# VH-VL binders against Riboflavin kinase: the designs that were tried, part 12

Target 1, 134 residues: Riboflavin kinase, of Devosia riboflavina (a0a087m355)
Amino acid sequence: MGIRLSGCVIHGDKRGRKLGFPTANLSIAPGVELPPDGVYSCIVWLPGQTTHHGATASVGNNPTFDDVKERRVEIYIHDFDGTLYGHELNICLLTRLRDMRRFSGLDDLTGQTERDVAQSRAMLAHHALTGLLP
Short names: E, the ipSAE of ESMFold2; O, the ipSAE of OpenDDE; V2, 0.75 times the mean of E and O plus 0.25 times the DockQ between their complexes.

## First folded at step 4 (VH-VL)

Design kb21 (from k04 with heavy chain Y33W G102D, light chain S32T Q98K; framework fv_roconkibart; at its last look DockQ between E and O 0.09; V2 from the best seeds 0.00; counts 0 for: pae E 5.3 > 2, placed apart)
Fold by OpenDDE, look of step 5:
Structure kb21 (fold): chain C 134 residues (1-134), chain A 121 residues (1-121), chain B 112 residues (1-112)
Amino acid sequence: as target 1 above (134 residues)
Amino acid sequence: QVQLVQSGAEVKKPGASVKVSCKASGYTFTGYWMNWMRQAPGQGLEWMGWINPDSGGTTYADKFQGRVTFTLDTSISTAYMELSRLRSDDTAVYYCARDLGDDYEGYFDYWGQGTLVTVSS
Amino acid sequence: DVVMTQSPLSLPVTLGQPASISCRSSQSLLHTSGYNYLHWYLQKPGQSPQLLIYLGSNRASGVPDRFSGSGSGTDFTLKISRVEAEDVGVYYCMQALKYPYTFGQGTKLEIK
């Protein structure tokens, strides 16, 4: 059980890439209610696949270089290095890990991201063992 | 249109304090860190620190630690820089600048027009 | 502190000719992510600095494509393919990998 979202992968700020965690930005249709801002553990179905992959998702207002801030969904797909631009992805947000926050420096940001991913992996493993994965 | 408008020029005596304001408009004030720099006459740029309008958190360069204070009035989207115990070598143009990123970015896409602070006996 | 060293400090250029400015850092600015936390600014006469290049090679909004940034680690270069009159000013590199953020000395570009 989780929050299901669907969106097309678009080019975004690629902020996760600055941390060494390349993210996919999902274009969510207008009017779709997003969950509270934060970082989530999630699963994602890649195009043409019935099996899901683990991921870490962020939901929140993100600044763009064009000076536009909008709520967006970004996902870092674990153990995946492919390109997905233009593809429709289905995701399921499972566990909210933390609030969105600003960081005091690069080390703080990088460290927290690493912790987020680790925690996400742990939550996914827990869901797998308990049969809570869709 | 994003704008950062700073307060006017100041003339101070040594030992005094100066408080420069930076009013932001055209964007969500709490969404961007505000950085402060200064530039002595005919010299380069010097970073002083930043303040996070969302959390109120600050980081000061060691050179100014204990003598500079960044504050906010979020109700009017204004950042303040107060420098105390002024010396002649504090004479400079002081700039506020917006940090573009929500994460650690460290580049400034919009700057105030600058505030000249002159410290002289 | 990370020391930023620019060269040259004075750069006279003929209109239409290319220009190149070097920036060296005392420490590597390459983050483990692969991004270099080196940015370039231009301060035109009587104006505030303006962002030109961020993260080594990305042009800021509104910046003409005649400007380009390159380099990695400790050596960076700003290039102008064809200098125009409006390009006159002082160019600064800045590192943002470590506190305090530090600037180069500045390179004054003038038209011959």
Scores: ipSAE 0.378, ipTM 0.789, lowest interface PAE 1.2, mean pLDDT 92
Fold by ESMFold2-Fast, scan of step 4:
Structure kb21 (fold): chain C 134 residues (1-134), chain A 121 residues (1-121), chain B 112 residues (1-112)
Amino acid sequence: as target 1 above (134 residues)
Amino acid sequence: QVQLVQSGAEVKKPGASVKVSCKASGYTFTGYWMNWMRQAPGQGLEWMGWINPDSGGTTYADKFQGRVTFTLDTSISTAYMELSRLRSDDTAVYYCARDLGDDYEGYFDYWGQGTLVTVSS
Amino acid sequence: DVVMTQSPLSLPVTLGQPASISCRSSQSLLHTSGYNYLHWYLQKPGQSPQLLIYLGSNRASGVPDRFSGSGSGTDFTLKISRVEAEDVGVYYCMQALKYPYTFGQGTKLEIK
C-alpha cells in the first residue's frame, strides 16, 4: 500500500537535468520517519490534481543543522515537464527496487538510473494492471 | 564572495596521519560537493575523491581507499581530509575544491589555497 | 583508469600569437546526454588551479573570450587566440566521466 509522504519542493530541480532525469528535492518535516535508504517506485500528486504521476524516488540520509534535521527524498517524475519549486507534493512510495550503491562514475550512475526508471515503470504498470494503485 | 581557506603546512614523520581542513564561506556549504586533489612537487594533479556536504556521502579514488577519510563539520562549514599511514611519496600540496556541477560533473570553480604536507624522517 | 594525454608538454609562445593545446583520452568522454565530460584548468605559478572551460566548450565565469575549447569523444583542443603575459602557467585537461577523475600531465605555456 505504500508509504505516504508530503513535502515542499526545495531547490534542486537542476539535479539530473543534464542526464535526462531531472529530480525534485522534497523537504520532509522533522520527526517524520522515512523508510530505509534505497530507490523506490513511487506515485506523486501535483497540487490541484486528482490523478497521480509515476515517479522514481531516492531516499537517503540528510544533514543535521543545530536541533533540526531536514529529511530529503529526491523524485524523478516520469514524463513530466515543468517547474515545481515551492510546491507541496504528496507521494506514495510503493516498491523498494534496490539498495543504495556506489557508482564507478557518471556513466555508471546514468546507466543505473535508466534501469531504475525502467523497473519503476514496469512495477507501476503491474500495479495498475492488478488494481493495486491507490 | 566564495572562499575556501585551508589549514597551514604540516611536517610529518612516516607512519603518522595528517588532517587538512577546508573552511568554506560565501555560499551555502551543503549546496555543493567538495573534491580533494593533491600535487606532488613538480608533478601533475591527482584526484582523491569527493564528499557531499548535504548527505555526508563520499567517493574515494581506489588508490586512496583505506588510507583517506573525508569528514565534515557543517556547523562551521568545514570539510576535512585525513590521510593515514603516511609515506614519503605522500609529500604534496593538497587542495579542496567546490564542484559547480549539478550532477557530480567535476568542474571546480573555486579551489582552496593548498596545504603543503611534507613527509620525511 | 581513463588515461589523459596532452601535447605539447612544453609550449613556448610569442606574446600576441595564438596557442593550441591538445588533449586525448583513452576512452570516449561523450555521455549519452550529449555532453563531453572534459574540463580545462590553468595553474599560474604559485597559485591554485582555476577553471577555464567546462563540459568541452563552455567558458567559465570571468574567463576572457581569448580562450575556447573544442572537440568531442577522445580528441579535445584548448585554444588561446592571442596569448597575453597573464596566460603563463600549466594547463591541465581533466575527464570527469569515470572514477577516478584523471588529469593530463600538463602543458607548460611560457613566453619566449
Scores: ipSAE 0.229, ipTM 0.738, lowest interface PAE 4.4, mean pLDDT 86
Fold by ESMFold2, look of step 5:
Structure kb21 (fold): chain C 134 residues (1-134), chain A 121 residues (1-121), chain B 112 residues (1-112)
Amino acid sequence: as target 1 above (134 residues)
Amino acid sequence: QVQLVQSGAEVKKPGASVKVSCKASGYTFTGYWMNWMRQAPGQGLEWMGWINPDSGGTTYADKFQGRVTFTLDTSISTAYMELSRLRSDDTAVYYCARDLGDDYEGYFDYWGQGTLVTVSS
Amino acid sequence: DVVMTQSPLSLPVTLGQPASISCRSSQSLLHTSGYNYLHWYLQKPGQSPQLLIYLGSNRASGVPDRFSGSGSGTDFTLKISRVEAEDVGVYYCMQALKYPYTFGQGTKLEIK
C-alpha cells in the first residue's frame, strides 16, 4: 500500500521556488529504515490535517565526512507553495518512478523534475486515495 | 560579514598534489553551495566545479574529473579542493566562491582572496 | 561546452563617457523559467571578481544604477552609462545553464 514516514522539515521550503518546484527537506528519525534510493510519487498530510496533497519525493544519500552516511527525503508538494519549516509532515511513498541520477546542468535538472512531477500526478490520479488518514 | 579565507600560496613540482582550503564565516555554511574556479596568469576564469555542503554532492568540470576532489569539514565551516598529478599548466590562482542563488543558479556573490599555486620544473 | 565570446577584449574609455560590452553564447541561455542564466562580474586590479549583474539584467546589491545588463538567448550586453575611475578592471560574462559553467575571455576596461 505504500511506505509511511514522518519527519520535521529542515532548511525551509525555499528549494526550487524560482524554478516552480519548491521542496521540503525532511529530517527522519535515527534508526528508521528508508526505502531504496529513488524518486517516488507520494502523498503528504500537512500538520493537523486529515486531507492529503499529492507530492513527488526523492530519497537519497547525503554523505558526510568520515564513515557517517545520512539519507534524506526531499518533497515537492504539488500545488502548494507555503512555508513548513519546523513542522512535522506525514507522508506515504507510493510508486518508485526512477533511480537517482547526476544532472548535466540546470536545464537537465528542470526537465527531469517536470517529467517526474508529470509521472507522479498521473500515478496519483489512478490510485484510490480518497479518505486515507495520516 | 560574509568572508571566505583561503590558505596561502603553494609551490609544487609536476606530478604532486595540492590541497587548498577555504574557510567560511558570517553565514550558514551548509545553506549555500561552494564553487571552485581558477585563473592562469594573465588569463580568464575557469570553473572547476561545486560541492553542496548540505549533501556532500559534487560536480566537477569534465576537464578535471579524474584529478580534482572537493571535500568539507562542516565542523569548522571549511571547504577543500585537492588537485592531483599537477602539470605546469595548472599554475593559477585558485578561488572558492559562494553560490548566492537557490540551488544550481550559479552566480557567485562572495569570493575568497585566491590562492596562487605554482607548478614548475 | 557553451562557448562565451566577449567583444571587445580591450576597452579604453574616456572618463564620464558610456561603455558597452558584448557577450555572445554558442547556445541559448534562456531557461524555461523565463530567466537567462547569464551573469556579469568585475575583477578590479589585484582583487577577486565581484558580481555585477545576475540572470541577465538584475543588479547585485551595492552596484550603481549606471550599470545595466540586457539581452536574451545568445546575445547579451553590459552597459555603463557614465564610466568612473573605480570601474577599471576586467569584465567577465558567465553562463550557468549547463555544466561546465563557462566564462567569456574578459574585457579589460581602462581610462584613456
Scores: ipSAE 0.215, ipTM 0.745, lowest interface PAE 5.3, mean pLDDT 85
ESMFold2 (binder alone), look of step 5: mean pLDDT 93; pTM 0.956

Design kb22 (from k04 with heavy chain S55Y T58K, light chain H31Y Y99W; framework fv_roconkibart)
Fold by ESMFold2-Fast, scan of step 4:
Structure kb22 (fold): chain C 134 residues (1-134), chain A 121 residues (1-121), chain B 112 residues (1-112)
Amino acid sequence: as target 1 above (134 residues)
Amino acid sequence: QVQLVQSGAEVKKPGASVKVSCKASGYTFTGYYMNWMRQAPGQGLEWMGWINPDYGGKTYADKFQGRVTFTLDTSISTAYMELSRLRSDDTAVYYCARDLGGDYEGYFDYWGQGTLVTVSS
Amino acid sequence: DVVMTQSPLSLPVTLGQPASISCRSSQSLLYSSGYNYLHWYLQKPGQSPQLLIYLGSNRASGVPDRFSGSGSGTDFTLKISRVEAEDVGVYYCMQALQWPYTFGQGTKLEIK
């Protein structure tokens, strides 16, 4: 079910924390196939846990940096506020909600983020998620 | 001690390109967004864009889109701003600056000393 | 683009007296987080700009307490309670709510 990924949490989006949507940035190995860029409803397993949490994921291609390919997945874990730097997260991307888009500023970004999270919550409520393990 | 040291002044002909460097020291280079600004002689400040040294993500102000390129060399903690197809009205002091607020907060606690780029025939 | 308008553009002041600079934005800079994305910078003669006030009212590290920022939404003020010789320079407000970030025209503070 869905697309399973694992990644180590690297530096997150500090802007997201100020806006009420802190994200965990996942370092995904260069050879791992990602789904198309976009925003996804998602579930995440915190380190050592078998119970999942709802999340909203942003999948995008990062520019090549000094000839090192970087793959970026940002996760907003619903109803969670904490630091996960250096820990590996297991996630499952379930439904693609929309394409990536550019924003004109913080108000545009927040309005869209609020819609994305609301839609993600609604989609997750309709999935049969009982019994899923990391 | 936190420092941003920029490359020296340049004189260019219209149509040429210029590449300004900004070498950071005294902090974790990848921990802070780097912004670029310019100031024409006797004029105010103008924002050009930002780059994230951690993953290389960047945003350019629309006015410069297609002419400006931000790049990084993390092995020497240096950010670069290249402006192509120079016009006489690109004559300005160019600044790099660190964003203290984290990602997109836009408050710049340390600035480079500035690089004067003169574009004349 | 968000237009930032400063007044006055030229501010002659007597040493030891207070000074006040206004900054107005073409749209509200108050974000849903409760923060105003407005910052103040000082550019002393021959120097790079330096941060004075961030997020409307917070003094940057090392900035004397004679400097204060106030306001919300579209109307902001930078105050200097007692002007000193070292305060000479051009003051800029900047909005960081929308891209591109935009600056006011600058206010040149001079000692009479």
Scores: ipSAE 0.011, ipTM 0.625, lowest interface PAE 9.2, mean pLDDT 83

Design kb23 (from k04 with heavy chain G57S G102D, light chain S32R; framework fv_roconkibart)
Fold by ESMFold2-Fast, scan of step 4:
Structure kb23 (fold): chain C 134 residues (1-134), chain A 121 residues (1-121), chain B 112 residues (1-112)
Amino acid sequence: as target 1 above (134 residues)
Amino acid sequence: QVQLVQSGAEVKKPGASVKVSCKASGYTFTGYYMNWMRQAPGQGLEWMGWINPDSGSTTYADKFQGRVTFTLDTSISTAYMELSRLRSDDTAVYYCARDLGDDYEGYFDYWGQGTLVTVSS
Amino acid sequence: DVVMTQSPLSLPVTLGQPASISCRSSQSLLHRSGYNYLHWYLQKPGQSPQLLIYLGSNRASGVPDRFSGSGSGTDFTLKISRVEAEDVGVYYCMQALQYPYTFGQGTKLEIK
């Protein structure tokens, strides 16, 4: 179950580093259909590893040149610190937690990110207990 | 080294629109948020919003929402600010500036030279 | 909107003497990360603004050590230990914790 995606980690914006939520920006191949925009509980397989990490993913498409839209997923990998640029990640999006929203500033963003990560962790724990984790 | 070069001065009539360009050089264009500010006579500095050149995502100050549009041409490392339905009180010097911060931290280490937009009939 | 209030608005100083500018915010700018989202800029006559101090107290690249920033929460100070002729201009504080980012009214520093 869940939606499985693969993509290369690209140099994205530097969001989340000082807040303790570093984001890996994942470029998804053209033609791969993404689920609706939103925030998802997610698991990630890191390069060279057979075990997964819990994660919180933001799914959205943004214009970058005229009408051209990039396929993009941003991932906060739980309890991970390291460099993944240029590596291909395999992920599985499990549960949509909320719709995308506008933030009133850094404080609002940080508070919402903390809530998203907490909800993602809870959902992943639930999936593990019920045998739904891949 | 790092430079932000803006387009030249504009004179517009009320109701028209203006599009100011900001060409970046000397750094990775997609690595830093681009902010737009203006300075009207007697008003000091006013923040208009930002665009993320990596994603194209934007944030606009509520005062300008619906009248301003930020766009990009990443192939030439250029950001644009278009302000529509111009009024006389839009007369100002408009600036682009690079945000050095990682997390929308809003500290601008390099600024363009400014573009004077004069709105008069 | 977060209101930023500077004082004084006009600051005549003698060359070589110290100068001090106050900036107050209507809301605390101390984020739970421990950083104050308050920055200082200088706009010299006829020029674009330039960054002096960021996140309350960090001196920007190329800024002389005679400039310092201090404060936390709602009360911030920019100090110049010994004013030089090149310091003439308008000083602005800016908050970046809430949208819209807002600037103080500006403090015009002049040599008397």
Scores: ipSAE 0.221, ipTM 0.731, lowest interface PAE 4.5, mean pLDDT 85

Design kb24 (from k04 with heavy chain S55T, light chain H31W Q98H; framework fv_roconkibart)
Fold by ESMFold2-Fast, scan of step 4:
Structure kb24 (fold): chain C 134 residues (1-134), chain A 121 residues (1-121), chain B 112 residues (1-112)
Amino acid sequence: as target 1 above (134 residues)
Amino acid sequence: QVQLVQSGAEVKKPGASVKVSCKASGYTFTGYYMNWMRQAPGQGLEWMGWINPDTGGTTYADKFQGRVTFTLDTSISTAYMELSRLRSDDTAVYYCARDLGGDYEGYFDYWGQGTLVTVSS
Amino acid sequence: DVVMTQSPLSLPVTLGQPASISCRSSQSLLWSSGYNYLHWYLQKPGQSPQLLIYLGSNRASGVPDRFSGSGSGTDFTLKISRVEAEDVGVYYCMQALHYPYTFGQGTKLEIK
C-alpha cells in the first residue's frame, strides 16, 4: 500500500464515540482516487507533528442520497485522546485488512472493530516506519 | 428533564480511597460521554477525564493517571469515580458532567450537584 | 498544558451596567474548521457550573441574549450587556482543544 492521503476532519455520525473507538471522518478533495473499500492498517500525523501514530482506517461509501457516488475515510487513531474536528490530517494507508461488511447490531460491530484494531496494531509492529514524514 | 444526581459528602483519612457516584436520568445514558471535574475550596475548576458509557472506554488527565478509575453500572445509568491514595490536597467538590459536544468538542451542558470529599487526619 | 488567563479576577459592577471579561490562551484555540474550542461557564454561589457559551460565540440553550462571546485564536471576551442580580458568580473560560482540558482561574462578578 503506502497510499498517502490528506483531509480535514469533519462532523459525522457519533458511531465511534459510542463504540469506544472514536473515529475522525476525513473530507477528501474531489477527484482524489481512493483505494478499494475496506479496512486498512494506517499511520497518521497530527497537526504540527512529524511523529506518526498508528491507526485503523475504513474506506467506504458515505450515507447520502447520492448512493455510491461519495466515499468516506474514517480513522481510529490508536492510543490517542484529543479533539480533531477541523484539523487537517495526513495519513498513509499500509495494509488492507478486510472487506467492508454489514453488521447485525452493536455487539457485532464492536467485536469486529476490536479485531480490526488488534490486527492493525500487529501489522504496524512489523513495518519499518522510522523516519517517515507527513 | 436531564438530571445528574451525585452521592453525598464523604470524609476520608489520608491514604484511603473514595468512590463518588453519578446517576443519570432523562436521556439515553450510553449516548453521551461523562466528564469528571473537581474544585478545591475557594479554587478553580480542574478536569480529571472522561468515560464513554457505551463501552467503558476512558481518558484520564496525566495528573490523575494511576490514582483515578472511572467505571459504570449501565443497568442503573450510573457512573463512578474512584480516587485512591488520598492526600489532604484532594479535598474538593467533585463533579460529573455530560459532554454534549460532537467529535470531542468538550462542552458540558448538564452537571451533577457536586460531592464534597474532605481528606483530613 | 495550555494556560488560560482571565482578567480581571474581581469585577464589581453596578446593576444595569455592562460587564466584560477577558480570557487569553497560551496557544491558539482556532482550528481549520473555523471553530474556536473555547467555552464559558458561570458558577453561581453554592451551585454547579452552568454552560453559557460554547465554541467561542454560541449561546447555550436557555442563556439570555444579554450574554455574548467573541474573539478568536488566543484572545476571547465574554460580555454582559446589562448586568442583573442573578448574574453574580464566578465566570470560567475553558479550552477543549488540547488534553488536558484547562480552565481559567475565574472572574468573580459582584454587584457594587
Scores: ipSAE 0.005, ipTM 0.533, lowest interface PAE 11.9, mean pLDDT 82

Design kb25 (from k04 with heavy chain G101E Y104F, light chain H31Y S32K Y99W; framework fv_roconkibart)
Fold by ESMFold2-Fast, scan of step 4:
Structure kb25 (fold): chain C 134 residues (1-134), chain A 121 residues (1-121), chain B 112 residues (1-112)
Amino acid sequence: as target 1 above (134 residues)
Amino acid sequence: QVQLVQSGAEVKKPGASVKVSCKASGYTFTGYYMNWMRQAPGQGLEWMGWINPDSGGTTYADKFQGRVTFTLDTSISTAYMELSRLRSDDTAVYYCARDLEGDFEGYFDYWGQGTLVTVSS
Amino acid sequence: DVVMTQSPLSLPVTLGQPASISCRSSQSLLYKSGYNYLHWYLQKPGQSPQLLIYLGSNRASGVPDRFSGSGSGTDFTLKISRVEAEDVGVYYCMQALQWPYTFGQGTKLEIK
């Protein structure tokens, strides 16, 4: 079921906080295979918890100086407003919602983020997720 | 405290490429978007795009899409702007600048000193 | 692209007198959050631009209170209550609501 990843929260994107969608950036271990770039419905286990929370994840490339690509996983945890820096998260990517796309400005970006989160919530509501463990 | 230090002036021929560096110090490099602007001699300012040093995500102004590339070396807190297929009208002072604390709201509190790129035959 | 228009383009001012610069945008810069994504910069001769006012009316750190920004939507004004010698340079407004970010053509303030 889905793609399971774990990683330490290394930094949140300040962008999400002012737009109402604070995110956590995960440091994924070297050599771990990531799915194609895109936006995904996701579930996440917070530190010390066996119950999961809904989330919306973005997976994208992060080019480096020496042309080595470092891919990032960035997660908006639904209905969560806390600090997770330095903590390990376990996640499961479930459904790819869309390709990455370009935006024309703040309204376009925020509107798409709202649609992504709504779609993620809808997809998660229709999955059999009871009893899933980290 | 906060400083953005850019590489020195460049003279290039039409068709060449140029890579300008912007080294940040005095703050957490990955915490702030880096923007690139240019200014032709005696002219106004023109925005080229931004890079998010935390994710590596970029946005390029359409005018430069396909000719400009923003990259990072986070180990030395440095951002790069490479502009290819240079034309004489690319002659300008190029600036890096960080977004003020917060989301990508496009207000730049610190700017590099500028790098003059001259493109001449 | 959003077009930013400044007036006047040349502004000679006597030391100690007030100065006013207008900036108009081709479309509203008022975001649904209630913020105007309009910022003001000063470029002194031979120097990089420096931030004066952000989000319409907020003074940047270190900017003296003689500078103020006002306006909403499409019409914005930068005011200097009393011009000092250090205020000489080119003033730019910039919109940051749409990409690409766009600047006004600049207003050159000179002491007469």
Scores: ipSAE 0.027, ipTM 0.648, lowest interface PAE 6.3, mean pLDDT 84

Design kb26 (framework fv_sotevtamab)
Fold by ESMFold2-Fast, scan of step 4:
Structure kb26 (fold): chain C 134 residues (1-134), chain A 121 residues (1-121), chain B 112 residues (1-112)
Amino acid sequence: as target 1 above (134 residues)
Amino acid sequence: QVQLVQSGAEVKKPGATVKISCKVSGYTFTDYYMHWVQQAPGKGLEWMGRVDPEDGKTKYDPKFQGRVTITADTSTDTAYMELSSLRSEDTAVYYCATDLGGDYEGYFDYWGQGTLVTVSS
Amino acid sequence: DIVMTQSPDSLAVSLGERATINCKSSQSVLYSSNNKNYLAWYQQKPGQPPKLLIYWASTRESGVPDRFSGSGSGTDFTLTISSLQAEDVAVYYCQQYYSYPTFGQGTKLEQL
């Protein structure tokens, strides 16, 4: 399976970088249907590349402009340490790992993020083994 | 409509244990943490801890750790706060509270009505 | 724990006048990576639970009158009521959520 999306990387919440999981926010075209809110195992194609990278994606309600809440796609690209602001990414959401939830502080968020990334990595390895990656 | 409804007032002897409930309606109980806050008469608010109703995991303020137990029963959409080894200083109103206002952490937009616990000698 | 200290402990303000309540944290509650202050303000009337007024230091909760505003960053925060109304008589609390939640001791606002 897989849900394919594309969009331009815009400013993201940098909290992930402080926790060791920097993320990129993806601006999705108006009218494109997003999947249910949640955390997903994901693959991404970096600009100009045909080879994909593993990623962990969050689909949920985050501020996009000012203080207005809008649904966003936020991506942590595994084993990538760089900036992609202003570039277009193509992604494929593969498996929904869990529902979005709130956290009782930064250590709770960090612990859950670590678990999400570990689960995403395991799921992607499984997809690769079974031939389910695009 | 979101509601947090707490159990009624309790009067306990020193050394006893009290267990108060917070029944929720109007939202999915397992999607949000449930917090407990203590307010002694004429004093401020003190966060005690919280539970994740989905997996039962808890976090407590170090001041209350060892005396407080927070649990959730998903079959009845009810959270509980149990405080043991009661002392006069535990006389307080206890509130359950949750944050449903978006993607935030640790501030509280919905509160129960409060439960007065009186510890009398 | 992060200690929250409010000032003054109490104040009296005439109807229509400006009320100012201060809150200081023992360490910064500004998260540099997202540039957000993890600070909220509550109003509590006798016999009622606290009511959220402000979060992220300056964002007003839905349904809260615009005479209420929050300001400040890092360790020093202010709640302002631009023109006091009778229904604003209450105790006000600041709260940090950068770490385990902690509250200020409260400021009692009375009508002069």
Scores: ipSAE 0.000, ipTM 0.535, lowest interface PAE 13.0, mean pLDDT 81

Design kb27 (framework fv_lacutamab)
Fold by ESMFold2-Fast, scan of step 4:
Structure kb27 (fold): chain C 134 residues (1-134), chain A 121 residues (1-121), chain B 107 residues (1-107)
Amino acid sequence: as target 1 above (134 residues)
Amino acid sequence: QIQLVQSGSELKKPGASVKVSCKASGYTFTSYYMQWVRQAPGQGLEWIGWINTDTGNPKYAEDFKGRFVFSLDTSVSTAYLQISSLKAEDTAVYFCARDLGGDYEGYMDVWGQGTTVTVSS
Amino acid sequence: DIQMTQSPSFLSASVGDRVTITCKASQGISRYVAWYQQKPGQPPKLLIYAASTLQSGVPDRFSGSGSGTDYTLTISSLQAEDVAVYYCQQYHSYPYTFGGGTKVEIK
């Protein structure tokens, strides 16, 4: 049921890191089909590893200059403390949790991110219990 | 207009506690994070941590966890650093400094004048 | 922790000289670097952030450059008022870390 993607971690201006939810921004190759914009429960394989990590992913359509649209994927890896800049990540998007939305400020962003991560953890636990994850 | 004013110097004995204040003016206090930085005599700068002035949520560098505690009094736009069980090696100038609050905006654009804390017998 | 190695630790130059201070991170920090000036008895003053963005009110003789692990602060024409210790800071990863400082003196 999952959508498998791969991409190199690039730098980005994101608020989640300071709020306790550091994210990795993936550079996805042009022409790769992404799912609809939204927040997803996700699993991630770190470089050179076969074990997976739970994660919460944000998929957005980020416009570039001259009407060119580039899609971006941001990932918060659960219970992971470190930096992945310049590394390639393999991911699998599993369940769409909600639509993308604008935030009115840091409190709104923080509160929603906490809810997203909690829901992502619950969905991943459910998949494990139903035998859909190894 | 925009300024951070810290409390005066402190002389303490080992085992005592100290509470340094940092009063903000000229801007909306809760719209910015407050960082704390230490500078031991003749040494460089060391990052202690930050506090989200809107939520009260703190982040500490590992070496400063336990004895160092950040707090706020939003009604008077003031941030505090409390150090308990003072040791001689805590002797330093302690600075508060303003941070825009974004994930990758960890630079400090406005600084307090510093509070000298001396711990001696 | 990301280590910021700053060089030189001390330099002496004449008024009007071009001065460069370098800062090397132990890993890539994606230009999340700030530079501060500290004069004796004063708090640090922000000069540059995001590796190359000049803070409002800072003289344009100060500039920053670099990418990856290597960053440079340049003073194009040193003035007497620039006598200070200069520090780089990375804000890419926790804990935020500073370089060891460069003391700039005239003559």
Scores: ipSAE 0.000, ipTM 0.531, lowest interface PAE 11.1, mean pLDDT 82

